# VH-VL binders against Glutamine--fructose-6-phosphate aminotransferase [isomerizing] (glmS): the designs that were tried, part 7

Target 1, 141 residues: Glutamine--fructose-6-phosphate aminotransferase [isomerizing] (glmS), of Sulfurisphaera tokodaii (f9vpa4r286to426)
Amino acid sequence: VIEEIKNAERVIVIGAGTSYHAGLYFSIELNRLGINSLPVIASEYYNVRSKKGDLVFAISQSGETIDVLQGIRMMRNSGAKIISLTNVIESAIARESDYKIYMRAGPEIGVAATKTFTTQLASILFILSVLKKENLKKMEK
Key: E = the ipSAE of ESMFold2; O = the ipSAE of ESMFold2 at other seeds; V2 = 0.75 times the mean of E and O plus 0.25 times the DockQ between their complexes.

## First folded at step 1 (VH-VL)

Design z06 (framework fv_zimberelimab; at its last look DockQ between E and O 0.05; V2 from the best seeds 0.00; counts 0 for: pae O 14.6 > 2, placed apart)
Fold by ESMFold2, look of step 2:
Structure z06 (fold): chain C 141 residues (1-141), chain A 122 residues (1-122), chain B 110 residues (1-110)
Amino acid sequence: as target 1 above (141 residues)
Amino acid sequence: QLQLQESGPGLVKPSETLTLTCTVSGGSISSSGYYWVWIRQPPGKGLEWIGSIFYSGSTYYNPSLKSRVTVSVDTSKNQFSLKLNSVAATDTALYYCARVSWELLRDAFDIWGQGTLVTVSS
Amino acid sequence: QSALTQPASVSGSPGQSITISCTGTSSDVGGYDYVSWYQQHPGKAPELMIYEVSNRPSGVSDRFSGSKSGNTASLTISGLQAEDEADYYCSSYTGSSTYVFGGGTKLTVL
């Protein structure tokens, strides 16, 4: 997954509601790392022109968010590759993705909505930390 | 050709546990593109999806039955099983095992067993 | 949770076309393109006729076609034959790896 993010011409980050805000943060941090990134509100997916070489990072805890599903279908049909970040291993969004990341959460039986946003951020921060370490290694060479 | 065959008791007493096994032949249960499912049909009535299992052990259940149902898989025997607790007369039905695909025939039940009738009676 | 709504019965004469409806919600039929149709003759297991709304598996006659508009999927059988007399069920993905069937439709060929 990290290699796909590093090599993408552009990383389109799509999500709805709280997932959009987590994705906005991810996109901002990707741009700070020199990775071209565009955050997209899922309901506005039709305003985005994707192409071969784009990588779509789809965020949906349930993996069933309709606007996200429709967006990744459109973008994949235009030649983009899809990475999903979900918490349901056999959800529609995960199954229609080229690469699948499942949110790193322990047993979660409490306040699911609050834990969902925190889990999204934790997963994003982990990905960013790996990307940051790879940039440091590249500079040392 | 892949086939599914249900097996288990045809008669179960009220309040007991119904256990059915589905044997997969002519193919492997360890196929990443498929779920293995249980569906039932009371005599003269419609189809009801009970639950599904992925070969890794992940399970999904009909919310109306979730408190009483367990589905399990034994990949070494090429089998999966249904356990329905605390049965009543309303659980009398023809029980099918089936395969659902999400890679080629997305979310369709493409292969069915021939069904086994389970009667709940004293 | 809620079964998809199908008419209890439909009838037609040989050679005619008939349509069976399957109405759900935006959380199933309206939200996904994972609708399938099954034919069940008396005493036999259901057989898959249509998957992904409109696709026919190998061996299914092109007299069977499927479509969807909004929250309603439809199965159309053209050139009705006596052997088409059976029960028909629709099914939809409902998210989170769960499924729902319609209540079933008895097709009678007059």
Scores: ipSAE 0.006, ipTM 0.554, lowest interface PAE 12.5, mean pLDDT 83
Fold by ESMFold2-Fast, scan of step 1:
Structure z06 (fold): chain C 141 residues (1-141), chain A 122 residues (1-122), chain B 110 residues (1-110)
Amino acid sequence: as target 1 above (141 residues)
Amino acid sequence: QLQLQESGPGLVKPSETLTLTCTVSGGSISSSGYYWVWIRQPPGKGLEWIGSIFYSGSTYYNPSLKSRVTVSVDTSKNQFSLKLNSVAATDTALYYCARVSWELLRDAFDIWGQGTLVTVSS
Amino acid sequence: QSALTQPASVSGSPGQSITISCTGTSSDVGGYDYVSWYQQHPGKAPELMIYEVSNRPSGVSDRFSGSKSGNTASLTISGLQAEDEADYYCSSYTGSSTYVFGGGTKLTVL
């Protein structure tokens, strides 16, 4: 999945609610690494013009968020590849994705949104750590 | 109202390529809410989805037919076409073109052509 | 071949209700709320009767209703009329912009 992110002409990060905010953080960090990235709130997917060479990184805890599902399908129709970050195996969004990353949320005690954001950030931070290591290797020659 | 109409040969010989065209009238094929699809129905049997195309050229195929089928779109003519290679008697069917409304009607086939019968025989 | 299982035939009398089942798996009927139903009269193209499991297009009689439980979707026709005699097909989204139809059910109105 790292190679797909590194080789993308643009990484579109799509999510809803708190998943959008996790995605926004990811998008900002990708841009800092020289990877062109656009964060998209899922409900506004219809405003995005995607094309071949684009990679969509879709974040949905349930894997069933309808605006995310519609957004990734529209973008795939325009030639983009799809990576999903979900915590439900074989969910609708996972099945629509070319590559899938699964996260496991622990028992939900207290504010569910805060717990979900934390587990999504952990996955994103791991991906970023691998990308940063790859970037350093490239600079080493 | 938007209409679809199939055209092509009614008879194709075994091993040849079947080519069918669907003409869209009363609306534009260049619309992001829809796929343009081919479906077939052998005499006395059920419906089989063949493949779909988005107006950008992105295609999706029935895995059982993927090695033999190509769908293409010509937005300047408001048409889309089916090519099915290496036909056999089992490809004898009524062929429909249709529209899938994935955005508004959640993946329903909302408009259908009248269908064209294709017989594969020598 | 169609992948979704429908009974080959069902029958009813005028005024009665009949139900047609459409059974798939968790990767199609059970995994999405994107089930649609079609009516086909002899010699004619199919017509959309139900979309998104239970919604009716404009112009379709409210005698037609749809539902889903687990991996099985159902079409119910109430107040059965002679003109309802037709073949009925279900369809489901299967992921990745791909589709599958049911084998079809012949409805006979006695």
Scores: ipSAE 0.313, ipTM 0.780, lowest interface PAE 3.1, mean pLDDT 88
Fold by ESMFold2 at other seeds, look of step 2:
Structure z06 (fold): chain C 141 residues (1-141), chain A 122 residues (1-122), chain B 110 residues (1-110)
Amino acid sequence: as target 1 above (141 residues)
Amino acid sequence: QLQLQESGPGLVKPSETLTLTCTVSGGSISSSGYYWVWIRQPPGKGLEWIGSIFYSGSTYYNPSLKSRVTVSVDTSKNQFSLKLNSVAATDTALYYCARVSWELLRDAFDIWGQGTLVTVSS
Amino acid sequence: QSALTQPASVSGSPGQSITISCTGTSSDVGGYDYVSWYQQHPGKAPELMIYEVSNRPSGVSDRFSGSKSGNTASLTISGLQAEDEADYYCSSYTGSSTYVFGGGTKLTVL
């Protein structure tokens, strides 16, 4: 999925509540990396015009946040590709996305003390670290 | 093992509505991570995706057929259905129901019915 | 309608390798990694051979392999056998939960 983020004309980051704040941070850091990005509050999705070439990064812990689901449906109908960041493999948002990232994978599954925002932020930081490494490879000396 | 079986009339008159039903056995149509789809194959020709449905009722259609097609699901009967309005001779085809998997075989048609031939003729 | 372009036919002798191409656009084959291949013997339903460009489902021979470059996906069959004679179709996700098939390729084993 990192190549999709790098190649997108614009990365629209949509989330509700605390997921919006995680998305806002992600969007700011993407812009610092030279990747055009727009953060969107999910309840205001109808104010955003999307097009082919846009990539929508949807953040929802449950994968069932209704405003996020409605937003990605509208934007996909306008030609955008959808990446979702969720905890639930079988959620509606995950099923309706082109690519999906699950917040928990690997040997530490089953630890339940982590807060939703902290898990989202950790996932975003990991994605950003990979993007920063790819940018270093891309840069001309 | 999950199986799909098409049923419906083999002969439909022009301008009428074709209705086909797919019965899911050996598993639940309410299974997460799957789309339930209709695909057709005119005699001697290739495959054409018609439309798909989530068990929750969301539908997606081939733009070339969208004005004439309705796909529906009945979870209590473990079935999904195709309606194609205003049929013509060009709608004569072998009709398959199939499943699209999200879990192991992402966006591939992993389970197919046997197909049912529908002829549009007076 | 088929939107993906495949050759109408290909042929090869037993033991040879052959490749079947599937050409689309940046809106399907070039835009997503969700390309799949199907084998159809006469009178039978299609059978999934390759998914996600290059992955084989369980039970499919490693003689079948897939790849993609740009807007073109390829199915390669090595060590041709008589049983490989069939029609082959590619398929691609096209976004928004929609799909398209190729026109099909008849493989003849000489």
Scores: ipSAE 0.005, ipTM 0.534, lowest interface PAE 14.6, mean pLDDT 82
ESMFold2 (binder alone), look of step 2: mean pLDDT 92; pTM 0.934

Design z07 (framework fv_zimberelimab)
Fold by ESMFold2-Fast, scan of step 1:
Structure z07 (fold): chain C 141 residues (1-141), chain A 124 residues (1-124), chain B 110 residues (1-110)
Amino acid sequence: as target 1 above (141 residues)
Amino acid sequence: QLQLQESGPGLVKPSETLTLTCTVSGGSISTSSYYWVWIRQPPGKGLEWIGSIYYSGTTYYNPSLKSRVTVSVDTSKNQFSLKLNSVAATDTALYYCARHLEYSSSPGWYFDLWGQGTLVTVSS
Amino acid sequence: QSALTQPASVSGSPGQSITISCTGTSSDVGGYNYVSWYQQHPGKAPELMIYDVTNRPSGVSDRFSGSKSGNTASLTISGLQAEDEADYYCSSYTSSSTLVFGGGTKLTVL
């Protein structure tokens, strides 16, 4: 997953609602690391021109967000590789992704949507921490 | 104790624009958990989803109505609004505001909170 | 047509069980587990009774249950009571990224 992100010509981060906001943060941080990234609101997927060399990072807690699913299908048909970040094993988005990252929700104490954002952010922060650490190793060469 | 309340004109002339507002009370519209929704019900007929909006401004519309509909949100007033252009007699209906969970697929799968509804008649 | 098919009316006596069907296609009811049911009393807003085919919101009587087989979803009301007399609507998510509703069923008790 990390190598795919590092080697992408462009990382398109797609999501809806709170997933879009988590994705926006991720995209900003990727650009700060020198990785070309574009955040995309899922409802506007049809305005995005993707190609071979692009990597799509799709965020959907349910794995069933239809605009995210339609977006990844369109972009995959244009040659992009797909990574999904979802909470549901064997969801539609997960099944149609080349690489899958599953987040773990804590005990159900409170609102599911609030838990979703926190879990997505934790997953993104972990990915960013690995990317930063590998960037440091490259500088040592 | 969160409540939704529709407001707007009870009578609109054909070809004019209908504007309805939904006021959210007992909670904040600026929540990551929900989309805010417009649904209508013509007299003696079933329910029809019109559109959904997130507090950031992200919208999803019924394709059958998309060319005539705009939904907007005003977080400072804790309100969201529906504009329906070029109304005709077939737009006569009870109009409801409602909500659905964000983590459900957009435009949403179920509505757990509804306003009381407001009757809009399109007539000369 | 876009609407899901429900019987126009159904009736039962107090204490009986009744079932209301909601028939669609493989592009809505048959293709997804995203069917909900609403109860509407005269002059009132709809109330959510069932979501995601089988799930019951907090506060809804366990006399109400939902199921699905192929392209048909069903709402079953056991131990029928006078207060259950209302219109019932089903809804389903569709492959066109829309939501469709059934035409509604009037339940008469007695």
Scores: ipSAE 0.007, ipTM 0.556, lowest interface PAE 9.0, mean pLDDT 83

Design z08 (framework fv_zimberelimab)
Fold by ESMFold2-Fast, scan of step 1:
Structure z08 (fold): chain C 141 residues (1-141), chain A 124 residues (1-124), chain B 110 residues (1-110)
Amino acid sequence: as target 1 above (141 residues)
Amino acid sequence: QLQLQESGPGLVKPSETLTLTCTVSGGSISSSDYYWVWIRQPPGKGLEWIGSISYSGSTYYNPSLKSRVTVSVDTSKNQFSLKLNSVAATDTALYYCARGFDWLLYPEYYFDYWGQGTLVTVSS
Amino acid sequence: QSALTQPASVSGSPGQSITISCTGTSSDVGTYNYVSWYQQHPGKAPELMIYEVSNRPSGVSDRFSGSKSGNTASLTISGLQAEDEADYYCSSYTTSSTRVFGGGTKLTVL
């Protein structure tokens, strides 16, 4: 799954409300790592043109957010691969994703995370730390 | 069903390089969901992680062994290999290859399939 | 040396329950819910019994269960049977992206 992110032509990060804010941060940091990324507000999915070579990273705590689900369906039909970050096993968004990441255990940042945004941000920060490590290893070779 | 099988020399002399190969059957090594792992167990002792490799060649090594260890993957043969340089008697162990789950947040945090292990004795 | 602390041995009688502890630090067991347990019979490779603290792979008896509290993970085996005699190892991911094992626990069913 890290390799899918590293090798994508473009990573489209889609989310609604609080999940969009987490996704926006993720997208900005991906661009800093040299990975082309576009953050998308789920309610505006219809304004996005996706294609083969694109990877969609969909963030939805419930896995049932209608605009996120509609967005990933449209983008899959255009040839994109789908990764989901959710907290609900076998939710609609998870079922329709090529790769599924569940927000189970994450690194604790000071105090135990009990809120959705903090959990999503912690997950994203850890993904970014893994990507940075992979990037450093590639340069060492 | 997926199976892993170790192969290599049972006896290696001190200061030489140990080379082991793991052959994967019943599944493809070219999966983005998995890391391929080497773990060892000295006689009468516990398990020690040596290193892991993805199908794309990304590696993670045990810091205590990093200066001596190299793991490589050959997707055309569905195999991955371990090279351990400058071996000493303390490297005598049963060597296992295993599959680790490659999850985006935590690459290879548990091992679901193991080979039977191959005993390597370092002695002159 | 093992990074995770397990008792060297535990024992029980057929039909009873036993618990094996695995104690780490806030940099491994205390931070992550990524604790796995392995069973090793004499002369055989380790076999995965529990992953992600409490999940069982297909084919593993529901007599085996896992839990975690703070820096300590536990493996509980209920309804002990003779075939449960084995060495048990815990493992955890760490904040330094390494993989560590416990020293192992020998279970005797008397």
Scores: ipSAE 0.005, ipTM 0.530, lowest interface PAE 11.1, mean pLDDT 82

Design z09 (framework fv_zimberelimab)
Fold by ESMFold2-Fast, scan of step 1:
Structure z09 (fold): chain C 141 residues (1-141), chain A 126 residues (1-126), chain B 110 residues (1-110)
Amino acid sequence: as target 1 above (141 residues)
Amino acid sequence: QLQLQESGPGLVKPSETLTLTCTVSGGSISSGSYYWVWIRQPPGKGLEWIGSIYYSGSTYYNPSLKSRVTVSVDTSKNQFSLKLNSVAATDTALYYCARLTTVTTWGDYYYGMDVWGQGTLVTVSS
Amino acid sequence: QSALTQPASVSGSPGQSITISCTGTSSDVGGYNYVSWYQQHPGKAPELMIYEGSKRPSGVSDRFSGSKSGNTASLTISGLQAEDEADYYCSSYTSSSTLVFGGGTKLTVL
């Protein structure tokens, strides 16, 4: 999954509601790492022109969010690869993704914000930590 | 239509373990959008949350009951269960199982218990 | 977490509006849109009336509305009817990932 993110010409991060805000953070951090990224509010997927070489990172806790599902279908049909970050194994979004990352969206001690945002952010931070370590290794050569 | 049904003993003696089971029909317990919840109501009193379980087995308990409570899930039977140890007369209550919706279609938090069982009365007598 | 504070009883006449308050802390009612409201008729299981502070499930009358100001959530019932006579409970998810209930409010329609 990391290699797909590193090798993408552009990473389109799509989500709705709280998932969009987690995705926005991810997209900003990807750009800081030199990875071209575009955050997309799922309801506005029609505004996005995708192509072969694009990677879509779809965030949906239930894996059933209608606009996210329609967005990934449109972008997949245009040649993009799809990675999903969901909580539900075999959900519609997960089933239609090329790569799948599963998270657990349960209650946890110390939460002071929405559960969905906190859980998604934890997954995103882990992915970013791996990408940052890869970047440091390249600089050391 | 999704339905929840409690089952278990109507009478338990002090110091024994109360075991209740909730059977889910018309829908799957193996869903990432829901927690499965136990709630009780002593006769003439208010509602008290006991605990919740996610289909993966992750459990969350009322701190006041945590030392005595275990909630478990059996996805093959589409059921979840409550065990309450060392019962006392103060544990006499109607026990409900319910579904807690955690997210909407948009991925935003919901936190509403939209489906409830009919409740089962458990009396602890000495 | 402490239980949420509701008045023990409230009363009104048919056609009037009444409001039931639910007071908590910044860690529950005051934090996010965590509040839900339940109606319980005698001998029946509770029924969800409001979720996320102000949203109604399909099939719930628009006479029921929810609002929040600071650490206090409110359920308002307009055009009061005899069948609204019931116990009403507020509930909130907390920053500690627990669920808490209010003590309940008995609504009498006279």
Scores: ipSAE 0.007, ipTM 0.526, lowest interface PAE 11.0, mean pLDDT 82

Design z10 (framework fv_zimberelimab; at its last look DockQ between E and O 0.05; V2 from the best seeds 0.00; counts 0 for: pae E 14.1 > 2, placed apart)
Fold by ESMFold2-Fast, scan of step 1:
Structure z10 (fold): chain C 141 residues (1-141), chain A 124 residues (1-124), chain B 110 residues (1-110)
Amino acid sequence: as target 1 above (141 residues)
Amino acid sequence: QLQLQESGPGLVKPSETLTLTCTVSGGSISSSNYYWVWIRQPPGKGLEWIGSIYYSGSTYYNPSLKSRVTVSVDTSKNQFSLKLNSVAATDTALYYCARETYSGYDFPYYMDVWGQGTLVTVSS
Amino acid sequence: QSALTQPASVSGSPGQSITISCTGTSSDVGGYNYVSWYQQHPGKAPELMIYEVSNRPSGVSDRFSGSKSGNTASLTISGLQAEDEADYYCSSYAGSNNYVFGGGTKLTVL
């Protein structure tokens, strides 16, 4: 998954409501790491032109958000790869993704992390921590 | 000017791993305008796409072969390679490397330059 | 197995026109305008003849033309010549970065 994000020409982060805000944070941080990223409100998916080399990072707590599902279908058919971040195993969005990340509230995150935004943010922060370590390694000659 | 040349063993035993390398000459593999592709053709049969790679390392695989296939690129040697695990007699084929034109939003999805092909026979 | 259906063989005489069909589904040929055609002479690598349904690469004779209607793409060769004798394969984008090929058509010129 990390290699897919590093190798992408552009990372499109799509979500609705609270998931969009978690995705916006992720997109901003990816750009700060030198990874070209575009945050997309799911209801506006039809305005996005995707291509081979693009990676779509789809955030949906239920894995059933219709605008997210329609967005990833359109972008996948245009050549993009899909990574999903969802709470529900075998949800529609997860089933139609090339890579699947499930939000799991472990002991490290705590009980409060059962809230949608906190579980999404925890997953995003973990991914960012790995990417930042990779970036640091590249700076060592 | 651009040439692609396949190399690797002509005979592989069942259950072993097949490794093939494609050497690109007359042009750079580190080009944003191209994907690099493996395609095979069993004797007397049609063509089958195996997988594609971009110079950054991004890969796309035929779903039917994905569990057994790895494609890698070595930009310093101007080469890309195919590893096919757990080979069987049905993997006997001519293996081609090819170049796929990539124009961003154009998605051309066709191969404009091909290697000559290398025959791989899976047999004891 | 081949995902796209082509006739196993077609034949014609010098100067005639022939058409080779390539039939798929709405998920490949019918759904996209990314159909290509390849010519393969015995013992040789395939050569691109048509891309994106109807476009010709530089160096390909204008006797070769491509078209598509619904789920069927067609390659037409006009003014048949002896050197056109070869196997012809169609290919289509099938969505999700997947490619499918036809089973091939052997063209015989007399």
Scores: ipSAE 0.052, ipTM 0.691, lowest interface PAE 6.9, mean pLDDT 86
Fold by ESMFold2, look of step 2:
Structure z10 (fold): chain C 141 residues (1-141), chain A 124 residues (1-124), chain B 110 residues (1-110)
Amino acid sequence: as target 1 above (141 residues)
Amino acid sequence: QLQLQESGPGLVKPSETLTLTCTVSGGSISSSNYYWVWIRQPPGKGLEWIGSIYYSGSTYYNPSLKSRVTVSVDTSKNQFSLKLNSVAATDTALYYCARETYSGYDFPYYMDVWGQGTLVTVSS
Amino acid sequence: QSALTQPASVSGSPGQSITISCTGTSSDVGGYNYVSWYQQHPGKAPELMIYEVSNRPSGVSDRFSGSKSGNTASLTISGLQAEDEADYYCSSYAGSNNYVFGGGTKLTVL
């Protein structure tokens, strides 16, 4: 899923509550890496015009956050691809995503806490670390 | 206070379909924070999760029962239902409906409100 | 049958602390922090006592505590009282939207 993030025209990061704050952090760090990113409060999904070439990174621990689900449906209908970060396999958000990241499925990140923000940040930091390594590799070449 | 009440037949013949309904009162079934759950308890045995449904219609089933079970929701009646096909004597149990909660964006897998249970006997 | 292993029975005297174990695998109890405990008095519906390994719902006595080590979760009841006599069930998320219960433990207060 790293290649999808790297090749997107922009990465729309959608989440609600604490997931929005995790998404905001992710979006800021993506922009620092030169990846165009827009953080979106899930309840405001209707204010975002998406298009083909956009990648939506949807953050929902349960995979059932209704505003996130409605947002990804709209953006998918407009041609965007969907990556979900959830902890519930075959949840509604996961089932409607093109790519799925499960917070407990990561090869290096074990589940040590039950707090949504902590597990989301750990997953985000792992993704960022891989992206940063790839960016350094490109600079060397 | 939210209350759940099971209803349906107490006796079902082998190979028939068991249908139970859970009526939710004192709250709405159309809530983003809850799943609606069926659990059973065979006489003298422990609890067994059957399946869960979100008000949008998304369902999750116990793999051991998945081929025979259907859970549905009717938001206009504030109800959800269990259908268990091809019942056998081993399906005799006390059937509970329950509410499974998660606090918005936290991840919960626990039942905080239970119905009173309804006994279903499978007998010829 | 039950996916999580609990002792069939446990007993203790009033005032004692007692611990009920719940043993699963790295794919459930060991892999997630979504263990819950339910108390069921005879003829009554189960009642949630502990969620997310160690959290108490509002109204549950501080005498009830939960913990986990490896693949084993534990419910501890301190200051055992006669009203604690009941059946106790653990449960855990088991991945792939699967949810499993233990076989239950009958607690007898002597």
Scores: ipSAE 0.000, ipTM 0.505, lowest interface PAE 14.1, mean pLDDT 81
Fold by ESMFold2 at other seeds, look of step 2:
Structure z10 (fold): chain C 141 residues (1-141), chain A 124 residues (1-124), chain B 110 residues (1-110)
Amino acid sequence: as target 1 above (141 residues)
Amino acid sequence: QLQLQESGPGLVKPSETLTLTCTVSGGSISSSNYYWVWIRQPPGKGLEWIGSIYYSGSTYYNPSLKSRVTVSVDTSKNQFSLKLNSVAATDTALYYCARETYSGYDFPYYMDVWGQGTLVTVSS
Amino acid sequence: QSALTQPASVSGSPGQSITISCTGTSSDVGGYNYVSWYQQHPGKAPELMIYEVSNRPSGVSDRFSGSKSGNTASLTISGLQAEDEADYYCSSYAGSNNYVFGGGTKLTVL
């Protein structure tokens, strides 16, 4: 998964609602690491020209968000590879992804919306920490 | 300085296939920032977008022409090409290649560099 | 058949200001801020004059300005000059990776 992110010509991060905001943060941090990234609100998927070489990082806690599902279908058909970040194994989005990452929810903190965002952010921070370690090894080479 | 030049036959018979090539000079076709575009203009009429291609091969086509059109790219020659099948008199036009660039948000496109155009006449 | 409606012709005298309209729908001009204008002199290729409704690329005179209200975009040329005589085309993003042009407007400088 990490190798795919590092080798992509562009990482398109797609999500709806709070998942979009988590994805925006991810996209900003990817760009700071030198990885080209584009955040996309799921309902705007029609406006995105995807291509071979793109990697789509789809964020959906349920794995059933219809705009995300429609977006990954279009982008896969245009040649992009799909990574999903979901909390439901065998969801529609997970089943249609090339690679799957499942969230692990921690202890309940506050309302459901804040717990969902925290879990998404924790997953994103873990991915970023691995990418930062790989980046440091590359520099030391 | 980037330049685009169309080349190909000026005359094509009805029902045959039109093939045009655009040669990119002064820059590389292998760029993540651009799409490469074919546009046509029948004599005395307006512009019609035909299709766009990214250097990796991904294509987008005008729905009204999609069944007859293929756009391809050859990065080793710094060229991209248009193939239009089953031409008729209504396909007589000036054919332009152009560079299509991203907006500031990497979404909608506009054509900032155009070729000089090549006239293709479909006639018996 | 053009998706965007422009007047077939407009005219003005040197020094005047003229406006060319480009009317679409809520699915293109009204739904996005991605309207462009191209100038085409006879026998020449089109040249980009305005992008994203109102932006001028480097080298384009500030006499050219663009605007939009609802489903109608406008190109305004102030201080009209003889070299402004040309055909003008608007274009708009129309969703789903589709792109549409207007039918063109012939500007005559009297």
Scores: ipSAE 0.007, ipTM 0.589, lowest interface PAE 9.6, mean pLDDT 83
ESMFold2 (binder alone), look of step 2: mean pLDDT 90; pTM 0.911

